# VH-VL binders against Mitochondrial distribution and morphology protein 38 (MDM38): the designs that were tried, part 23

Target 1, 223 residues: Mitochondrial distribution and morphology protein 38 (MDM38), of Saccharomyces cerevisiae (q08179r182to404)
Amino acid sequence: KLIEIRKKTSEFLHETLEESNLITYNTIENAEKKQKFLNFFRKLYSAKEGKIMTFQHDEISAIAQMFKNDSVLDNLSRPQLAAMSKFMSLRPFGNDNMLRYQIRSKLKDIMNDDKTIDYEGVESLSQEELYQACVSRGMKAYGVSKEDLVDNLKVWLELRLRQKIPSVLMVLSSTFTFGGLPKENYSKAFSPLAEKKETKSKYDDLLDLYYDGILQVLSSIPD
Key: E = the ipSAE of ESMFold2; O = the ipSAE of OpenDDE; V2 = 0.75 times the mean of E and O plus 0.25 times the DockQ between their complexes.

## First folded at step 10 (VH-VL; framework fv_necitumumab)

Design V4 (from U3 with light chain N93S; at its last look DockQ between E and O 0.51; V2 from the best seeds 0.72)
Fold by OpenDDE, look of step 10:
Structure V4 (fold): chain C 223 residues (1-223), chain A 122 residues (1-122), chain B 107 residues (1-107)
Amino acid sequence: as target 1 above (223 residues)
Amino acid sequence: QVQLQESGPGLVKPSQTLSLTCTVSGGSISSGDYYWSWIRQPPGKGLEWIGYIYHTGSTDYNPSLKSRVTMSVDTSKNQFSLKVNSVTAADTAVYYCARDRITFSGYAFDYWGQGTLVTVSS
Amino acid sequence: EIVMTQSPATLSLSPGERATLSCRASQSVSDYLNWYQQKPGQAPRLLIYEASKRATGIPARFSGSGSGTDFTLTISSLEPEDFAVYYCQQRSSWPLTFGGGTKAEIK
């Protein structure tokens, strides 16, 4: 009976993953990466079932890097596309293909802008430029101090350029982090990402927040 | 039921290339869930993983053999092959092809060929 | 590579007795360990995967336990057909590696 239950559970997970709108499961060709991917999602599903699971930043990053902007966009649902559009200050009009096109175009702009900002330094931005940069990336910018905006953008650049997290996942993460997409009740299961060192800097807190958001995005794979 | 069968010469001369083919029946090689693997066993010794090939042609080899090993796949024939260059007596072994399952159900070599003995001798 | 060490090299037992086989990894492999049975002149057969999960068609007398670096295969009551060589295999990292095997022989 237990074996049958396990088999059914495994089959269910496999089917769910195969039907996932985020990634084509079969695009992972390397066996080690495949296994790593599967292990991550096994852990994720366990967390959804109420088990206390801890995810490390490097683990999340490694999985996130397996995603591609185009692949993700091609498989996003209408609500997700609409949410992204809203957070990216796009007008959510037209069919799904139109939304995807607009989002893709905006993501390309952001990607180019990230490189420029990284080269020039976040501190070189005017207040208005900093505000616009944060807004375009789905970050909360209104009523936020310049210092906090700088920190937010630094975290963004770290994740995007150093950790190579796809921009589509970053924007989606922002939608979970700063509002717009319903946080599924699974947030509690993901809370212990890192040892809450009592003396975490604001930067570290923001980093944790983004990783939590990414984890939420990955957890939003339809069952 | 999935079946694997090794084929190739049982005798290879030193410095020549060992060539084996594995024919898969009862299932398609063109699946994302499986990695088609070669494993060898010298007489009276343990098992050594040689490498795998994915249906797209992606490969990974054991570092100990990487410089001499090449795998290929023919999806139209439902076959995959192993070549080992510059063989020596140390390459004398029973060679197995196996299916490596990498799914939510588990990670294991779940199906094996019967194995074929390859002897390296002058 | 991860080195897998099996002990004992040879296990001499009688039918009906309990067999305990050990496998140790040079580093943690979590629960990514498989057990295979090989009879003379045959290919290895999957017994246990992921440390404790029985493969399809494997009798209940076979059980696996352990995590990290230390693993155990237990045969609760040996049948005549169980006298074979048993291999552990780690799947935590590439290259995949096997233990040296334990030969279960009849006393």
Scores: ipSAE 0.835, ipTM 0.963, lowest interface PAE 0.5, mean pLDDT 90
Fold by ESMFold2, look of step 10:
Structure V4 (fold): chain C 223 residues (1-223), chain A 122 residues (1-122), chain B 107 residues (1-107)
Amino acid sequence: as target 1 above (223 residues)
Amino acid sequence: QVQLQESGPGLVKPSQTLSLTCTVSGGSISSGDYYWSWIRQPPGKGLEWIGYIYHTGSTDYNPSLKSRVTMSVDTSKNQFSLKVNSVTAADTAVYYCARDRITFSGYAFDYWGQGTLVTVSS
Amino acid sequence: EIVMTQSPATLSLSPGERATLSCRASQSVSDYLNWYQQKPGQAPRLLIYEASKRATGIPARFSGSGSGTDFTLTISSLEPEDFAVYYCQQRSSWPLTFGGGTKAEIK
């Protein structure tokens, strides 16, 4: 049931994200950041089939950090807010302001929990705690080994706490990472570029997967 | 079309504060496309970027001057201003205001005021 | 802070000749390099942005090239109004910095 709800809501969000201006360069006040934003999107929008445009993880993180949760939520339509709520296992009710409050409250709870998990160590969680933590963050948890759940949470903590990717972007990117939709529908014109390693760990592959999700969200922003 | 004009006293005594205002005409200062900068040029010398102000009031200053510089913006008058504290003879220069265009079309100081000479002398 | 070095300091040429002005950055600025012209008693005027793009109203005789650390402004056939001081300016990193200038003078 959860899997189907997430697939349906992810599909809806992917089809409608470009209708929402999640951020404009006009809201960025620092000139150096404004220029970095414009450089990134000029490169991203110029990407074409036949040649994969590569983006560094730190480059993607820097752009993602320019987004503000409140501003992103304000630019989502009520159907999009409802879809996001359902993806997060919330029951949408009320007007769009109430939906924004529900989402913000949930994200605050997750952030507090993230800090606690990071302090105590992901490995200290029981299987049930790992399962609930992954489900609440929109990750696939059913049928997933404990070791994979640990890796998924570690990547989440890295992105949320260390790379400071805004929580709303993390949820939106999770619809690409864990939405259960065919990957052939995603853009082939760009790819994240991991830190150079001759042998990639499963963790490194997972980082690339999450950063690709973030790139997919960013590529949905109209210029 | 767009024009920038500096105004303020041309003579300032040492240790005092120089204060300049740039008036923008033919366009709005309240635009996300533009940053409003001050640039100075000592007589016979090159150009030094002082800093900018955005229409919301956000600023950034050259580290070499940051401790002495303050900028402000008045969107109702379509103006922005520069103050430099504790001036010395080294602050004698032609002061330019300039529009810094930062858009998908490119990045540059595309319009400059005519400049105003400020002399620091007793 | 990125230091911009221009050469030569002075370029003495006649109208109709080709002028080549060099600008070197202390570290890569990619193509975020602008050129400005300043005539005596006047404010600078934007000539070239993004290393090679002419600003609105700038004649085709002005061209820019280069990327990274080494940049060139070329004036294909000097006209009398082109005798001025030329400044390059980087905007890859803040603070924004200008080169020391190249003075093009008539001889």
Scores: ipSAE 0.744, ipTM 0.922, lowest interface PAE 0.8, mean pLDDT 89
ESMFold2 (binder alone), look of step 10: mean pLDDT 94; pTM 0.955

Design V5 (from U3 with heavy chain T56R; at its last look DockQ between E and O 0.80; V2 from the best seeds 0.77)
Fold by ESMFold2, look of step 10:
Structure V5 (fold): chain C 223 residues (1-223), chain A 122 residues (1-122), chain B 107 residues (1-107)
Amino acid sequence: as target 1 above (223 residues)
Amino acid sequence: QVQLQESGPGLVKPSQTLSLTCTVSGGSISSGDYYWSWIRQPPGKGLEWIGYIYHRGSTDYNPSLKSRVTMSVDTSKNQFSLKVNSVTAADTAVYYCARDRITFSGYAFDYWGQGTLVTVSS
Amino acid sequence: EIVMTQSPATLSLSPGERATLSCRASQSVSDYLNWYQQKPGQAPRLLIYEASKRATGIPARFSGSGSGTDFTLTISSLEPEDFAVYYCQQRSNWPLTFGGGTKAEIK
């Protein structure tokens, strides 16, 4: 049932994200950041014209870091907030502000839990703890091996704690990775260091997948 | 039709503070598209970017001058200002204010003031 | 900081001749390269942005080319009003930096 709820809410979010300006370049006060933002989206616009463009992980991270959880949540409609709540296994109720508060509270809890898991090590979690950690973050966990859950959670911690990707973008990105990326005319992420390896690890492939998800969220923003 | 005009003293004594104001007309300083910059040119020499101020007050300065430079903006007067502390003869230059346009269509200093010569001499 | 080097320092030509001005960056600036014209006693005027795009009101005889570290401003047939100093300016990295200029003068 959880899978069905997540599929439905993911589809709704994917179709409606472009209605919401999650960030505008007019809020960027630093000129160099403003130019980086515009360069990135000019490149994305080229990709939407049916060209497949590639983006380095650090390009994506730099843009993603410009987003703030509160700003993103303020720009989501109530149906979007409700869909996001359901995706996160929350019980949506009340008005827009109540939904935003519920989501902020959950994201804060996840961040605190992320710090604890990172300190103790992902390998220290029991199967049940690992399952619940992945489920609460919007990852597929039912029918997934422990080894795969560990790898997914390690990628999450890398992106959230080291790359400092805002948790709201992480959850939105999960909707794309959970529901499968579009197979047509989308931009791809890569890491120059990982591409130099003779054999890419499962972790490296998963990191690419999550950056592709973040890129899909950013691609939904109107020009 | 946007116009920029520098104003301020043309002569400043060494160790004092150089102070200039740029008045913007034909357009608003309170736009998200623009960063309001100062650029200087010693007589007979090239151009040096000093820094910018955004209409909400954020600044960034050339590291070569950062310790001595401050900028301010007064949106009610449609003006932005430059101060350079502890000036020496090396600060003698024509000072330009300029609009830095940073939009989806391109990035450039598209409008400049006429420039004002500031001489540092005792 | 990115150092911009322009050559030649002075270009002595006659009206009607083709002018070729070089600008070289100490590291790649991609396409984030602008050209400005400055006549005596005047402020600089934007000619070219993004390496090759002409600013509004700039005659077609002005063209820019190049990418990365090597850039060229070309004036296909010099007019009397084109004898001025030309500056390139990078905006890939802050601080923004200008080249030393190329003076185009009548011989």
Scores: ipSAE 0.691, ipTM 0.911, lowest interface PAE 0.9, mean pLDDT 87
Fold by OpenDDE, look of step 10:
Structure V5 (fold): chain C 223 residues (1-223), chain A 122 residues (1-122), chain B 107 residues (1-107)
Amino acid sequence: as target 1 above (223 residues)
Amino acid sequence: QVQLQESGPGLVKPSQTLSLTCTVSGGSISSGDYYWSWIRQPPGKGLEWIGYIYHRGSTDYNPSLKSRVTMSVDTSKNQFSLKVNSVTAADTAVYYCARDRITFSGYAFDYWGQGTLVTVSS
Amino acid sequence: EIVMTQSPATLSLSPGERATLSCRASQSVSDYLNWYQQKPGQAPRLLIYEASKRATGIPARFSGSGSGTDFTLTISSLEPEDFAVYYCQQRSNWPLTFGGGTKAEIK
């Protein structure tokens, strides 16, 4: 049931992301950033056309950083807000402004929690705390080992705090990474991330998977 | 068809401020796809990019001129302007305003004004 | 800034001949290179953008090639109206920079 809900939510979010990406584009005022943005999506388009394209983590991060939580949330429709709320284990009640407020509030809480966890260390958390932390961030946590939860949360913190990827995109990427959404045909067009070292740690694999999820989210932008 | 036209004084004294305005016709400057730019060309020399202004007021200037250059935009008049402070003889040039197109289809200065000669002389 | 170097400085040819103009960047600019034509007393006109894409209204005799640091503008058969100064311009990095130009003149 949860998987089905996640799938439906992910499908819905896909449509939402398309609209959100257009909004983000329109908010870019710096010419260099805009060109970088367009270059990235031109590359994505080429990949969709069957060209083998490779994306670097830094490229993905740079584009992801151009998105803003508030801008995205301000442009979500009611169904989209409701879906987001559900995904974040929020009760979708009230008007659109109330839903946005609740989502923003939850994101803020997660952001603060990230800082605390980062300071204290992920390893200091109990299994239950790890479980709750992962669930709050949209990660698959049920049936996952403590070690895997630690790795997942470390990857989250790296992307969120070091790479400064917006929390909204992180939550959305989690749905693609862990929601079992059928890798749309786009995944085949993406060459393995260039950073695939021959000897990858489990952490590195998760990191790559998360970046792939982010890339999938970004690829939902209409041509 | 989009047209750009430079206007301003052709003569400026040393240490004074050069002021130019570009009027855009045949299209609105209030588009996210365009960056309104100034480029200059000293007599018998090449082209130098000065900077751009976005319709929302964001600017970027050539580092070589950044300390002396200010651009502004008036969307109601469909105009954007250039000011260069503390001019010297080295600032004598033909000044062009141009539209920098930044779109999915390509990146280029696709429309130019005819240019206006500004001479710095005592 | 990226320095753009054009060669030759002057190209003397006759109508009907093939013209080859070179532009070199001090570092890679990928395919983010444009070519402009400037006639005496006129503003520059866009010819080629992104190394090889011909601008609207530009005759087929104009073509661009290259990537990275080395680029070429080719005029397959010079027309009398093609005698002008040609500039390359990179837009890979800011500030935007132009080459010194190549003057195509009648022999």
Scores: ipSAE 0.836, ipTM 0.963, lowest interface PAE 0.5, mean pLDDT 90
ESMFold2 (binder alone), look of step 10: mean pLDDT 94; pTM 0.957

## First folded at step 11 (VH-VL; framework fv_necitumumab)

Design W0 (from V5 with light chain N93S; at its last look DockQ between E and O 0.81; V2 from the best seeds 0.78)
Fold by OpenDDE, look of step 11:
Structure W0 (fold): chain C 223 residues (1-223), chain A 122 residues (1-122), chain B 107 residues (1-107)
Amino acid sequence: as target 1 above (223 residues)
Amino acid sequence: QVQLQESGPGLVKPSQTLSLTCTVSGGSISSGDYYWSWIRQPPGKGLEWIGYIYHRGSTDYNPSLKSRVTMSVDTSKNQFSLKVNSVTAADTAVYYCARDRITFSGYAFDYWGQGTLVTVSS
Amino acid sequence: EIVMTQSPATLSLSPGERATLSCRASQSVSDYLNWYQQKPGQAPRLLIYEASKRATGIPARFSGSGSGTDFTLTISSLEPEDFAVYYCQQRSSWPLTFGGGTKAEIK
């Protein structure tokens, strides 16, 4: 039941993210950034058309950084806000502004928590703390080992704090990463991040998974 | 059809400020797809990109000229301007304003003004 | 900045002949290369953008090819009006830079 809800939520979010991308595009004033943005999406569209395109983590990160939490939230539809709220374990009640406020508030809390966790070290957290931290970030936490939770959270912190990926996108990505959404045929067009590092650590796999999720979020932009 | 026209003094004294205006007609300057650019060409030489201004006022300048260049935009008049401070003989050139198109379909200077010669002389 | 080098500096040809102009970048510019034509006393005109795409109204005799660092503009059969200076321009990175130009002149 939870998997189905996550799947539906993920699908819904995927359909609606087109509006967010347009808003982001219109906010880009720097020519170089705009060109990079367009290049990325051109490549993405080509991939959708069946061309095998490879995306590097740095490319995804660069585009992701062009998104702002507030801008994204301001442009989410009610269903999207509701879906995001559910994913964040928030009660989707009230008007759109209330939902946005709640989500924004939660994201701020997560952002502050990320800094704290990063400072103290992920390994310093108890099992319960790790569980809550992962759940609040939309990660699968139930039935996951402490070690895996630690790794997940480390990846989150890397992306959020080092790569400066917006938390909104991270949460949305988590819906794709952990929502059990069947890797629809779009995943085939996105050649697995070719960094065939021979000995991929579990950490690296998770990192790849998140980037794939981010890419999926970004790919929800309509043609 | 979009047209660009440069205007300004053709003669500037050394150490003074070169000031040019580009007037755009046949289209609005207030589009997110375009970057309004200045390019110059010294007599008998190649082209040098000076910089661009976005309709919202964002600018980027060639590092070689950044310290001396200022661009402005007036959306109400559908104009954008170039100022070059502390000019020398090296700044003698034909100055072109151009539209830099940055869209999904492509990236290029697709429309140019006719250019205006600015001579720096005492 | 990326340095663009064009060769030859001057190309002397007769009408009807094939013209091949070269442009080299100091580093890879992918396909973000444009070609412009400039006639005496006129502003540059866009010919080719993104290495191989013809601008609107440009005759089919003009074609662009190449990727990375090496690019070519080809005029399959020169018309009298094609004798001009041609510039390549990269837009892979800022600042935007132009080549030194190739002058196509009548032999």
Scores: ipSAE 0.830, ipTM 0.964, lowest interface PAE 0.5, mean pLDDT 90
Fold by ESMFold2, look of step 11:
Structure W0 (fold): chain C 223 residues (1-223), chain A 122 residues (1-122), chain B 107 residues (1-107)
Amino acid sequence: as target 1 above (223 residues)
Amino acid sequence: QVQLQESGPGLVKPSQTLSLTCTVSGGSISSGDYYWSWIRQPPGKGLEWIGYIYHRGSTDYNPSLKSRVTMSVDTSKNQFSLKVNSVTAADTAVYYCARDRITFSGYAFDYWGQGTLVTVSS
Amino acid sequence: EIVMTQSPATLSLSPGERATLSCRASQSVSDYLNWYQQKPGQAPRLLIYEASKRATGIPARFSGSGSGTDFTLTISSLEPEDFAVYYCQQRSSWPLTFGGGTKAEIK
């Protein structure tokens, strides 16, 4: 039931996100940052089937940090805000401003919970607590091992608390990690340290997956 | 056609403040595509980037001058300005204002003012 | 700070000759290199941006090449109006920096 709602709302957001202006590069006031932003998107828009462009995690994080939650929410239509609310297990009601308030309030609650979980340690959570934490953040949790739930939540905490990825981008990225990446994905995230390992851990693979989701959100921004 | 024109005193005494204004015509200063820069050239020497101001007021300055430089913008007059405090003879130069275009089409100083010589002398 | 080094300092040539001007960066600037022309008593004029792209209104005899640290401006056949000082300028890293210039003068 929840899975079906999340599949439907993910599909709607994927189809309509290109119609939204999540940020205009004209709002970037620092010239060096604007040039870095434009360089990134020139590379991203040049990706094609025969030429997969690769991006380091750090470079994706730097661009993602230029987005602000309120600016992103202000540029979503009411149907998009409603879909995002439903994906987050909220009951949408009222006008655009009420929907934005509901989303901001939920994201604030998750952030406070993230800080508590990080302080106490992810492994200190019970199976049920892990399940609820992952579900509330838009992750697949049903039928998933405790060890995999721990890794999923650790990736979320890394991105949100240490890499400072904006919460709204995290939720939008979750729609791609939950609903699946496009089959013809022409951009790919990687970590140089993880690539030096003889075998990559499950955590490293999950981290790559979430950065790929962020790339999908960024690639939907119109040029 | 966009034009930039520097104005201000050509002679400034040591330890005083050098003040220049650039007036932009044929286009708006209030564009997200552009950053408004000052560049100087001592007589017979090369070019030194001083800094820029964005139309909403954000600035960045060359570290070599940062402690002495401020810039301002007046969008209602389509102007931006430079102040250099505590000048010495080393600040004698031709001062240029320039438009820095930063867009998908490229990054460059595409329009320059004619330049104005400022001499620092007792 | 990225130091831009131009050579030669002076290039003495006759009209009709080919000019080759060199610019070297102290570290990689990728393609973020511009060339400007400055005639006596005038402001610099943009010639080339992004290492090899001609600015609007620049004659085809001007061409730029290179990437990373080594860049070249070529003037295929010098005209009398081309005798000027040429500056390269990087914009990969802040502060923005210019080379010391190459003066093209009549032999």
Scores: ipSAE 0.715, ipTM 0.921, lowest interface PAE 0.7, mean pLDDT 88
ESMFold2 (binder alone), look of step 11: mean pLDDT 93; pTM 0.952

